# VH-VL binders against Uncharacterized protein B0228.1, part 6

Target 1, 207 residues: Uncharacterized protein B0228.1, of Caenorhabditis elegans (q09220)
Amino acid sequence: AVVTPSIENHKMENASVTISKVPISHRPRGFTAGSDSKKLAVQRFKLLISDFLSDAQLSKSIDVAAVGMHKGKSMDDILDDVYTRLRRTLSTKQISELAKAQKGLVEDLDEKSAKLVKARVKRMIVYSFDPAAEQIHKYATRPSMAFALIAETINERFVGSVKDLIRDVLTPKEYDIFRKHYHPHIFKLDNIGNNTEAVRTTTHETF

## First folded at step 23 (VH-VL)

Design Q1 (from M3 with heavy chain Y102E, light chain D31G)
Fold by OpenDDE, fold request of step 24:
Structure Q1 (fold): chain C 207 residues (1-207), chain A 121 residues (1-121), chain B 110 residues (1-110)
Amino acid sequence: as target 1 above (207 residues)
Amino acid sequence: QVQLVESGGGVVQPGRSLRLSCAASGFTFSKYYMYWVRQAPGKGLEWVAVIRYDGYDKRYADSVKGRFTISRDNSKNTLYLQMNSLRTEDTAVYYCARGSTEYRSGAFDIWGQGTLVTVSS
Amino acid sequence: QSALTQPASVSGSPGQSITISCTGTSSDVGGYNYVSWYQQHPGKAPKLMIYEVSNRPSGVSNRFSGSKSGNTASLTISGLQSEDEADYYCSSYTEYDTLVFGGGTKLTVL
């Protein structure tokens, strides 16, 4: 009598991680001049996300994003538009650096897995910016307002959350490989708050 | 049948006001961006104004900014263009046009037949 | 805002292919994929022929196609027919969230 073990199909209850839509209380604070807001957005982007692009490249990218969001275009399409525009303006050096990072990613994961990792990262970015894009579409009646809202969205808390989300959707191996090739030059993956703890541990051993 | 019908055109003197209307039928008016485009006699097309489906976002060409006001009444399926301080250069056939639903694509798939506005002293 | 640049006129024989160009800047045609093309017959309202650079609305002949390279969008009409004789206008959104039209092109079928 071969007792066939009844594999109890534990229904993994898909814990719908209700990522609570952080209500961006965008009370329109006094809209600084649209030019100042855009500059702020550029600076915050460079500080928190990536300093790989020039100020001019970022400024233009923000223009595309702002217009897209204001028009109600999907974030996926907006990112594609931004990417398409950037490809035309990248320097030879920037292209080479991106190619190197891509090559490294493919070498470590293979081509299919590398594509999947990039796609997941993109999806997390899209997911994270969708609420902001919706708010911009609904409430930004002027381009200057869109820039201000973008600048406000790009903050330490928000960017930190996006980085955490990226970490959570990748396997540890995928994340380490992605970080190896893209951090910090192309994409800053470390949260600004975590770098202060690493410096404190090295000073205690030399006594 | 999907249709737009403009009305309110006529002959006016410079400095006067005129209100154009565009009646929409055959589609859910409240879902679409709506546009005004004008064409001076023997000239090309010129964008005048746009209004979002909910009426919250409005944009104007520089040539009419501060003088013209676009509005809509979704309960009446009607688009409006209030034209104040009219100038001779505002003389044109005015078209209402239907834009997109989800986002502002700048494509107008439905046009009215237009209404002529003549500003002459 | 300066109108997009189109040739004043283009001509072709029946059955031929012609292309109409629409040249802007990086702030309009080159910056976004929101280029549209309209056909207008004398005394008639414009008709949408192409939207978002290369998409055809329902009911528009597959003889009409759109493309873009750099700051220049193009409308190609293949297999020209007498009914294609009309004025053609391009349009594009701008970085200022405004719309700009081209000056128009008169197409003559010879």
Scores: ipSAE 0.005, ipTM 0.553, lowest interface PAE 10.5, mean pLDDT 85
Fold by OpenDDE, fold request of step 24:
Structure Q1 (fold): chain C 207 residues (1-207), chain A 121 residues (1-121), chain B 110 residues (1-110)
Amino acid sequence: as target 1 above (207 residues)
Amino acid sequence: QVQLVESGGGVVQPGRSLRLSCAASGFTFSKYYMYWVRQAPGKGLEWVAVIRYDGYDKRYADSVKGRFTISRDNSKNTLYLQMNSLRTEDTAVYYCARGSTEYRSGAFDIWGQGTLVTVSS
Amino acid sequence: QSALTQPASVSGSPGQSITISCTGTSSDVGGYNYVSWYQQHPGKAPKLMIYEVSNRPSGVSNRFSGSKSGNTASLTISGLQSEDEADYYCSSYTEYDTLVFGGGTKLTVL
């Protein structure tokens, strides 16, 4: 009587990570001039998120995003719009760098897994920016206000939370591979304050 | 043909109220920012109010803030300006103007013929 | 908010080129590329002539052109014609999310 071991399908309970919506207390602080706000947004983006794009490319991307948010477009659609525009303005070097990163990701994870990782990262970005987009849609009727709100949104705390979220959604292996190919130039994944080298003490428990 | 037609102007006493209407035709009204601009007799143009395409956001010039209310009915393709506590300095031709579908545009490509509001004791 | 500064009047002969200036600050004309120009004939509604500093709407003559340097926008009318006699207004958005008009310029064709 060959006792076929009943593979208990452990239903991985989708732990609904209740991402605590950090209340963006956006009291309309004194909005700086629209041009200054936009510059600030560009600078913060380069500092905290990515320095892969030029100032001009980022400036125009912020324009597209601001308009999309104001119109109440989904963040997913906004990102697609930004991407579509950027594709037309990327330098040969930038295209090559992106291709290299993609190739590396596929080589290390395979094509299917690489696609899933990118999709998860995108979802986390979309999720994180949705509240800001909603606020801009509700309250920003002019360029100065939209740019100011974007600039305010792009801060160390917010961006740090997005990075943490990305880390939490990916497996350690996926995260390490993603970081290997995209950090720091295409995507800054490290938080400015956490240079704590997680000494992964590989406690080799010699069993 | 794209057209805006203002109505509701007239002669009123100070402190009274008046409601202006602007009927839009020939375009998708619900997609555009709409504006009121006024011009006192022999004077320049003055921005009065703006309303977003969905009617959610409204802004006013300081000179009319708290007294005037801009609104719209997209189902009727009509823009409104409720004017309360009218003053003699509110005497002007009132124009409705079409903005853009983009919040960054400050240009008005379509204007109505205007309606005269006279506030006199 | 104070109106943008325009000359009260400008004049030119038929066939000449004239320029109307519109001066603001870094908070309006100098800060944004949202300058518009309007032509208004007596007893008529304004007509958009230039938008976003230098763009012409459909149906506007190529004799009309717009530019900006620093805090000053300019409307140039080349090959001046009698029908160009009108009032001209500039406008700009401001950092305070308001719209401001210039005081207007009366153009006379001599």
Scores: ipSAE 0.010, ipTM 0.579, lowest interface PAE 8.5, mean pLDDT 85
Fold by ESMFold2, fold request of step 24:
Structure Q1 (fold): chain C 207 residues (1-207), chain A 121 residues (1-121), chain B 110 residues (1-110)
Amino acid sequence: as target 1 above (207 residues)
Amino acid sequence: QVQLVESGGGVVQPGRSLRLSCAASGFTFSKYYMYWVRQAPGKGLEWVAVIRYDGYDKRYADSVKGRFTISRDNSKNTLYLQMNSLRTEDTAVYYCARGSTEYRSGAFDIWGQGTLVTVSS
Amino acid sequence: QSALTQPASVSGSPGQSITISCTGTSSDVGGYNYVSWYQQHPGKAPKLMIYEVSNRPSGVSNRFSGSKSGNTASLTISGLQSEDEADYYCSSYTEYDTLVFGGGTKLTVL
């Protein structure tokens, strides 16, 4: 072997590759829309991203996001709206688990570094979802587009790319500490294997 | 409890203008798409216009483009239809309707009782 | 623009099931799952009976059901009753971000 890749080389290469360059289809094929598409988005979110939230909490969060995207709000504002509404519905157990994760992050890093880690994670989510939000805003004049596009965006490849960006924007130490306190109960940070069996089963049942 | 009440209909000569209002109550008006639908006497339903909940996205039937303007005032819970250059074929009962969800679904779950516009000389 | 095609009239006897068709194109009924059905009694405002092809609003009897195949949507009324006698309209979202109604169907309960 001639050269072993360094962390800077991997980070720079991954930082130059972003899901925001990949166009998202704006024309849903003839599938059931509305409540069925929202149910699919909830199911995919729980499978790929997090099962920390209830179906009702996710359904409301998707409603808030769809309205924000339809109105053309920035993803930063949309995420703030979702978090603001969601905080009102969290159980005492959910609040305790979030507080414990935050306390652990602060203890293992420090308060300033913990804030920066969370800000960088949010920034990667914003940049990754901005193109989809822009397409929904441009084409959200069709009732079938909003929920269908959200459901289509939440897929194994796209979510995996967001997870890769989160890993790349943090140092190895920062990532390990974030993962230690947030994975898997608050955020699923591992990619689902090299196959699509879980995603195919969910897609098969809904199609 | 949820209500839409249209007003402003009447008899008017061709070429004149008329402004319809729709007062909404019993729901959060600013969360909903709002629609105008008309029905000529003895005829079927015809969609006229739609406005997004924030007032910025508007669509019109080809028959009224350039002559009618849909608008809303969310602080007054009121929907409007400004009807300019009226023609005899605009004679109809005009219904205000609420979209069934907070997104554009194309269904109208709440209707007013309508206001009659008659365009004749 | 162009209206969706509905039969002008249908009739049925009390207790029967009746179906009203609504035919469009791939640019509306066939391309989108945003088909709605409205019931209108004489002199009254329309009432939403079915939305998004097959969903029933609260307060609408389960005797009313909707479906779609290709470019044709259908409203089915089972257990026909005298109060079901009315005009019925379908509507669909279009690829031009507009809405179109069918011409209407008068249902007569014999």
Scores: ipSAE 0.000, ipTM 0.429, lowest interface PAE 18.4, mean pLDDT 81
Fold by ESMFold2, last read:
Structure Q1 (fold): chain C 207 residues (1-207), chain A 121 residues (1-121), chain B 110 residues (1-110)
Amino acid sequence: as target 1 above (207 residues)
Amino acid sequence: QVQLVESGGGVVQPGRSLRLSCAASGFTFSKYYMYWVRQAPGKGLEWVAVIRYDGYDKRYADSVKGRFTISRDNSKNTLYLQMNSLRTEDTAVYYCARGSTEYRSGAFDIWGQGTLVTVSS
Amino acid sequence: QSALTQPASVSGSPGQSITISCTGTSSDVGGYNYVSWYQQHPGKAPKLMIYEVSNRPSGVSNRFSGSKSGNTASLTISGLQSEDEADYYCSSYTEYDTLVFGGGTKLTVL
């Protein structure tokens, strides 16, 4: 079992699967400068994406992301920064749960396929957040303004679109196995709104 | 100890409907893919349908698409097959089967004894 | 969905080894390692003998083995016994997210 992922997972390229882009209609219309915008981002993350991390861990991760986005760092560099700081705060229980999920994924797929699945999921997250990161860099004159934009980006429609992209980039087998080991505690894969049916992409012979 | 028991088979006329049930015991039903497989008298095995452990992902053989619906009630440890618009070629023993893996591999490690459905005028 | 091709029958004497073939296409047997083999005695439900091409469930004799080459899977039974007389079916996952069975092979122990 591996207790921490290697940094090589952050540098993998997408494989040959067709991908739907996140529609521009999911972009926030502007900034709301409320004093609790970071708390809202944490609450929305836990509701829509994952309750695996504590409020403190999420708050620190959002701080790192907001500073990076404000400075115009690439999403890859931002995720590396978040990962580097987050890994130092993970509990032994959290490390064990991540190792168990990774072990299960490797056992059910094989090491090469498991690595590719995680790389494809990461690529969809990066692709989906790039437009929001660019908007934050362009318009947020200070990191605190970035919190409001991050909170508005994390909404049911946008997160649902990211989940649809993840489903589209994986085969049905890959998705079912990833879901078995990561959903719902590490990564929520169902959409909120009473529609949990999945869209699958399958490989077909040509013609 | 592990057991699957089918019920609901019988004789029906073409165009009618039947609902099959499969009662599961001795294992955690909600952790397994469940399958229906049928066998016409004197013929081979034919896969009919599969349902994921959470009930949301379903797949059907082309011969039954649009007519049959697989479902499950994890609180009652029961698998169902709703068979509508029955045809004489649907005459078979219907087995429920437990998948041996957490994905749709088609490996069925536990089988019921089957229930006979006869469709004739 | 598509059918997998098996011989209609095979026969062997006690103590012999026999092989039953299961031929599909690159869209099923050739494209995926989710081939299974089932034994069925008259009036009984099928029993899983081999899964994922070559894996034996616990309680299945090591006289049963499975393999695959290209689009053809094979079940080999060594040291034939009278109890092995049964129908044998292969199955495979397909690229259409469906499952298919072969037509079955009647094994007669002479």
Scores: ipSAE 0.000, ipTM 0.425, lowest interface PAE 19.1, mean pLDDT 81

Design Q1 (from M3 with heavy chain Y102E, light chain D31G)
Fold by OpenDDE, last read:
Structure Q1 (fold): chain C 207 residues (1-207), chain A 121 residues (1-121), chain B 110 residues (1-110)
Amino acid sequence: as target 1 above (207 residues)
Amino acid sequence: QVQLVESGGGVVQPGRSLRLSCAASGFTFSKYYMYWVRQAPGKGLEWVAVIRYDGYDKRYADSVKGRFTISRDNSKNTLYLQMNSLRTEDTAVYYCARGSTEYRSGAFDIWGQGTLVTVSS
Amino acid sequence: QSALTQPASVSGSPGQSITISCTGTSSDVGGYNYVSWYQQHPGKAPKLMIYEVSNRPSGVSNRFSGSKSGNTASLTISGLQSEDEADYYCSSYTEYDTLVFGGGTKLTVL
C-alpha cells in the first residue's frame, strides 16, 4: 500500500499588509526658491538615506526624479533612469564600494537570494515614494514645486517608515546581511534616534 | 591563452602625437578594467591611466592628464592610448595590463610585453 | 602623487628570509587594503605576486607573503632562491581614484 503523501496545499494567505498611507500634509509651506528646495532635498537625503553620492550626483539624480514624477513616470522607471545615469558618472571609488557590497551580499546569500533581497528593497522604496510621485504629478506645475515636494517628503518620519518597511519585508538573516554590506555608507538603515544606546554600553566595563 | 600585445611604439619628436594599441585575447575583454603603466629606462613603474570595462570611467596620472587619452573598443578587444604633446620625459616602455572585473584591488594580473616609446629631439 | 617609499636594495643568501617594506600614507596604503606586489626580472614585464595585501595569485610560490601594518605594507620572501633576484614594486589604490607605485627594490641573492 504505497501511502501517497497528501501534499497539503498550504494556502499562503496573502496577508494584505495594509501599509497605512502616510498623509502627505499639503500645507502650502512657503515655497522656498526651487534652488533652495533642491539643496534641502540633497541635504536631507545625505543625512537620512545615504552619503554615498556626491552633492552633484544627488542634485542631478533629484532633477531626473523630479522631471520623471512631474511627467507621471512610474517610480520604478524613475529609479532605473536615475541608476542608468549614475552608472555612467560614478567614480572608481564608488564603483569599488558598490562592487564590494554586491559581492559581499552574493557571497553571504548566493546570487539568487541577493537578487531577491535587492528586488524587495527596491519594491519598498517604490511603494513608499509612489504617493509622493502621484502628488507631484498632480500638483507640481513647475520643477521648483517638484523639488519642494521631494524635500518635504524626505523627512525623518518618512525615511524611518521606509527603513522599518525594509526591515519587515526581509528575514532577520537577510536584513543582517544587507546591513552588513550596505550600512551605513551606501544605505543608512538605522534611525537617527537609536544611535545613543550603543555608546552607553562600552563605558561601564572599563571601570 | 590569456594574452596582451602592445603595439604602436616608436621614435617621435617632442610635441608630436602617438597612438598605442593593446590587443587582448583569451579572455572576455569587455568585463575587465584595463590599465596603462609605463617604465622609463632604468626607472620604476609609473601608473598612467585606467579605464572601466564599459569605457565610461577613466582616470589619469597627473603627469599625463590633459595630454593622454585612454580608450577601448570592446568589439575589437583592443585598448588604446592616444598620446599628444609628447615630452622627452614620456620616453618609456608602455605596458598594458589587465585589472579586475571590479575596481577593487587595482592589481594587474596580466601584462603585455610592452612597447617602447622614445621621444627625442 | 608621491611614490610609495621602498628601500632601494635588499640582499640575502639562499635559504634566508627577507622583507621588503612599502610605506605610504593614510590616503593610500593606510587607507585601503588594496596593496599589490610585482616582481620584475630584467627585460621582462612585471608579474603579480601579491594582491590585496596578502593574497597570492595562482602559480605564485607560497614563499611569497604579504602583510600590512598602519601605512606600511611588507613583502616577505622565505627560503630565498637565485631566481628571486629581481626588482620588486609595490602599488596601492588611492583616495583620489588613482594608483601609485613604489620606487622599487632591487633584490640581490648572494
Scores: ipSAE 0.000, ipTM 0.545, lowest interface PAE 11.8, mean pLDDT 85
Fold by ESMFold2, fold request of step 24:
Structure Q1 (fold): chain C 207 residues (1-207), chain A 121 residues (1-121), chain B 110 residues (1-110)
Amino acid sequence: as target 1 above (207 residues)
Amino acid sequence: QVQLVESGGGVVQPGRSLRLSCAASGFTFSKYYMYWVRQAPGKGLEWVAVIRYDGYDKRYADSVKGRFTISRDNSKNTLYLQMNSLRTEDTAVYYCARGSTEYRSGAFDIWGQGTLVTVSS
Amino acid sequence: QSALTQPASVSGSPGQSITISCTGTSSDVGGYNYVSWYQQHPGKAPKLMIYEVSNRPSGVSNRFSGSKSGNTASLTISGLQSEDEADYYCSSYTEYDTLVFGGGTKLTVL
């Protein structure tokens, strides 16, 4: 009975922690998340996605996600909606990089295993965001309020937990191959993003 | 102490169903991958199924795929195996086992005592 | 047939060292460092002796050691004692995200 390192416990504790809710009673009725809230959400998503997508592409993806969350759509449907809309705006270079990553994953794993790896990564993203989507559906009375709630939910500690869960859902070999083809250009999967050591080193630092 | 206790075994006819339970105690159940492993009388060990700590990722041996369903209830610290369309070759002692780490490693550091399932006419 | 090949039996005298082999392919033992060894006494559940090729869980004697070379993993038991008499199984992760066991080795202490 070996206890997993504190990084694993930190990931699970962060993933299981109820994400902060923003009660409407603490904000004026009709509060609209402006471009500042969306800019913050875009910045926070870049902790996971990198600069692979432009700010405009991320902003549109967040719009699609916020509407879906407000309507109470499943995270699976929300991610599918985001992917469908994104592909219409990808540059030739972005399409080429995604195709190269996919081809490399298939060559190093085989087609079946590559498909399973991507499906499991998607499943962990769904798992990580389901509680936030549920809170946004319950508490955001308008889609624009969802931007503020998304930005508050997606902090560095939350993103670190998502990265750790992605690593944990894959075998070490699968993770190394996935990382080889997707990191850091498409996804930021670097373990340096683990904020537990940063918090311990600088006790008053907040994320 | 860390413990796993299986129940629900018995004698059933081919084509019938049976549901096994595994009660966990002494550890944080929701942090661990959980497994079912079986051992036919006089034979070796065979992996049956695995379920991730959150219940989302499930894998099955080819010999049981489509007939068996692994599940867990983290609020009750209980692992389940629903066995449908049972065959005589499913006759075995069924062990529930804890993965040795909070990630998928394929090593089982805690085992139950097993529950016998006999499928015969 | 078992996916991993183990000898059906091995034997040794008290105080000797013995080695049990576990041979797979590049798709399991050779490709992954997730090889485990289990000891099973009659009528009892298996006990984890070695994990991740060579790591020993707490409470397992340092007389037990594991290694691998290519597609073959090995469990070595030094200083054989009568209580070491049991069945031993290896297991490995596969490239298909499944687990496979060896057929088992009966260790007899003479």
Scores: ipSAE 0.000, ipTM 0.427, lowest interface PAE 19.7, mean pLDDT 79
Fold by ESMFold2, last read:
Structure Q1 (fold): chain C 207 residues (1-207), chain A 121 residues (1-121), chain B 110 residues (1-110)
Amino acid sequence: as target 1 above (207 residues)
Amino acid sequence: QVQLVESGGGVVQPGRSLRLSCAASGFTFSKYYMYWVRQAPGKGLEWVAVIRYDGYDKRYADSVKGRFTISRDNSKNTLYLQMNSLRTEDTAVYYCARGSTEYRSGAFDIWGQGTLVTVSS
Amino acid sequence: QSALTQPASVSGSPGQSITISCTGTSSDVGGYNYVSWYQQHPGKAPKLMIYEVSNRPSGVSNRFSGSKSGNTASLTISGLQSEDEADYYCSSYTEYDTLVFGGGTKLTVL
């Protein structure tokens, strides 16, 4: 939802596109309840994913997501709910920046390809967060218990794996163009765990 | 005075290594994709490698994968090509080239003079 | 990776128009609008003449134009001049996220 207002439902199974599943490596033993967990989730989101939204906008988005997860809504529906609520709070500057990014994506790709790129990004986010949403639905008695799980899910390793998956499901051209217009202000796409850093570290130690 | 100047070419035996450098001046180096293109004597052009403006995304021709490494130092406005396990078929003039856009369009609007690499027994 | 097919040579007299073809497949020339043309005089680095099928960089004569139909791109030089005598290369982006060149065409001005 944070990415753009123009994400539409598209079938992800294009025969020419390949995807890799993101393993779930985070399974918390319990929950840390209260406002400290929500503050942590906001802080981690801004650090790892995006600082485009204000703390208030993020806090409300997390509230909407936690309620949806607690109710057992699909991640697709949860993201739509977050977008619906969030779009009415966007500043004129934020709206202009999103429109500029969308215009650039369409100009450098084309309208159909731009829609498919954004749909694939959304689908990787959905796929990656579905297991956390299922855990919250099963175990959280109230939505406030979901905050700890959300905060624990938003960590460097997990977010890095989602970013790697997004890179893998786009062609390098699609990825470069998406990155050009959305990174880093709207959506942070670099991470520390990508293959280039691991290869460089190994090369230095092998010398 | 937009300029690219290659250096580091020479004569080496098969199996040895060389490191090419390309010094850039007259433009904001960190905004551009950078490329290596080679041309064997009497032959056509062959793309070798590309590196994104931030140094993270790198792509190679199949003929050099696993042997060559492209890199850049944006603080020194310099592009590099580390060439390991050299073969006689790597003999060519190596050109440094600037991409014409902020994305991989495959158009190279600025070229260096080239540096000759000769791999022979 | 695959090479693009160009005629080995073409010739023309001063003032004529000539066309150099560059044939690929749906995986490169036919599938993408990232076709470029380069001019190379003996002993010199290549010079970009056309990019993205039909765009001319600043400083390139309007006698040079590019087009594409299906899997074939074309470079047309009108009003041929002796300075146009050179080797010409096309290039294309491929679906394998690589770049490929044609084999080159030697243009002779009679």
Scores: ipSAE 0.000, ipTM 0.435, lowest interface PAE 19.1, mean pLDDT 81
Fold by ESMFold2, last read:
Structure Q1 (fold): chain C 207 residues (1-207), chain A 121 residues (1-121), chain B 110 residues (1-110)
Amino acid sequence: as target 1 above (207 residues)
Amino acid sequence: QVQLVESGGGVVQPGRSLRLSCAASGFTFSKYYMYWVRQAPGKGLEWVAVIRYDGYDKRYADSVKGRFTISRDNSKNTLYLQMNSLRTEDTAVYYCARGSTEYRSGAFDIWGQGTLVTVSS
Amino acid sequence: QSALTQPASVSGSPGQSITISCTGTSSDVGGYNYVSWYQQHPGKAPKLMIYEVSNRPSGVSNRFSGSKSGNTASLTISGLQSEDEADYYCSSYTEYDTLVFGGGTKLTVL
């Protein structure tokens, strides 16, 4: 068969500011408006992105992110700050599971390709979240207001668009292998509702 | 040229075992995901199992899980299916199939001729 | 039995076009670009006609085309010929890293 990669331009502009309703069956019970914005962000993250981290680990990560966004730090620097704090809190089991996923990725690709896949995934996350981080910097006058904006950013439509971008910037082989080792425990790569964007076609042709 | 040739089919009683082989030639066997697909007489296609190119990642249809074992020997360019605790509903033509790419894509571009397994008392 | 829904049969006259549908979910047809179509004549192994939604392998007539919209993939055969009379199966990659087939469609050329 002859297959070539076809990665189209990413057209999901400004999707980060859209907050869609999460189905009631997916919402935490007992949520109270106001001071619960960080709890909402944690629960949305676990529902849409990953339940690999504990509530405490996520709460600390959101604190670090909110301060960084409020101060106007780049998303690259924010992610580095979050990782630096988070790594000291990982359990032996979490470390083992991350190591297993990385080892599987390297075995199925090779060390250089595995590094490139992870770098491209990170780049898509940064690309997608930078506009939201800038809005949080401009409009959240205190870190606590940043929690509400973070929770609003973590919605089905926006998270779905980030997942679509990750699929679009990886070859079918790279995506399949990344998904095999990271989904769903470390990263939830499937959407929980209807897709908001057409699935991008990726193909590889060899001559 | 590229080909797959299944062997080891036959008539066997329920509860017994049978081992299928698939000899591959004309391509770099160790680069491909390999599959078993079956078709009961007069019925549609059913995926049975898949094995990764290195032999360590294996997946099975629920209907055969715990009874069938897929394996491969890359030094002999051969794929295997060990079928234990056979049932009458396992009666089918068993096809060996090559995945269309060097990764799991779900398209099968090369098929063997099939080997008939009949499970009857 | 099958995770993907196909019509049991379709028919057309020589020279006409027909379309065979394959409906799944966002966890298979809708979520991935790994939809394939197979043609199977009686007593023969299946032959890959379309892969990755719309690509034809070398040696497959351009009368065969594939597409998808939402959770439904389609195989279109134009200029029907008597040798097109066969069973047609769709397949899709799933979120569980497995493969599922449709139940098959018998195409009759009248």
Scores: ipSAE 0.000, ipTM 0.422, lowest interface PAE 19.7, mean pLDDT 81

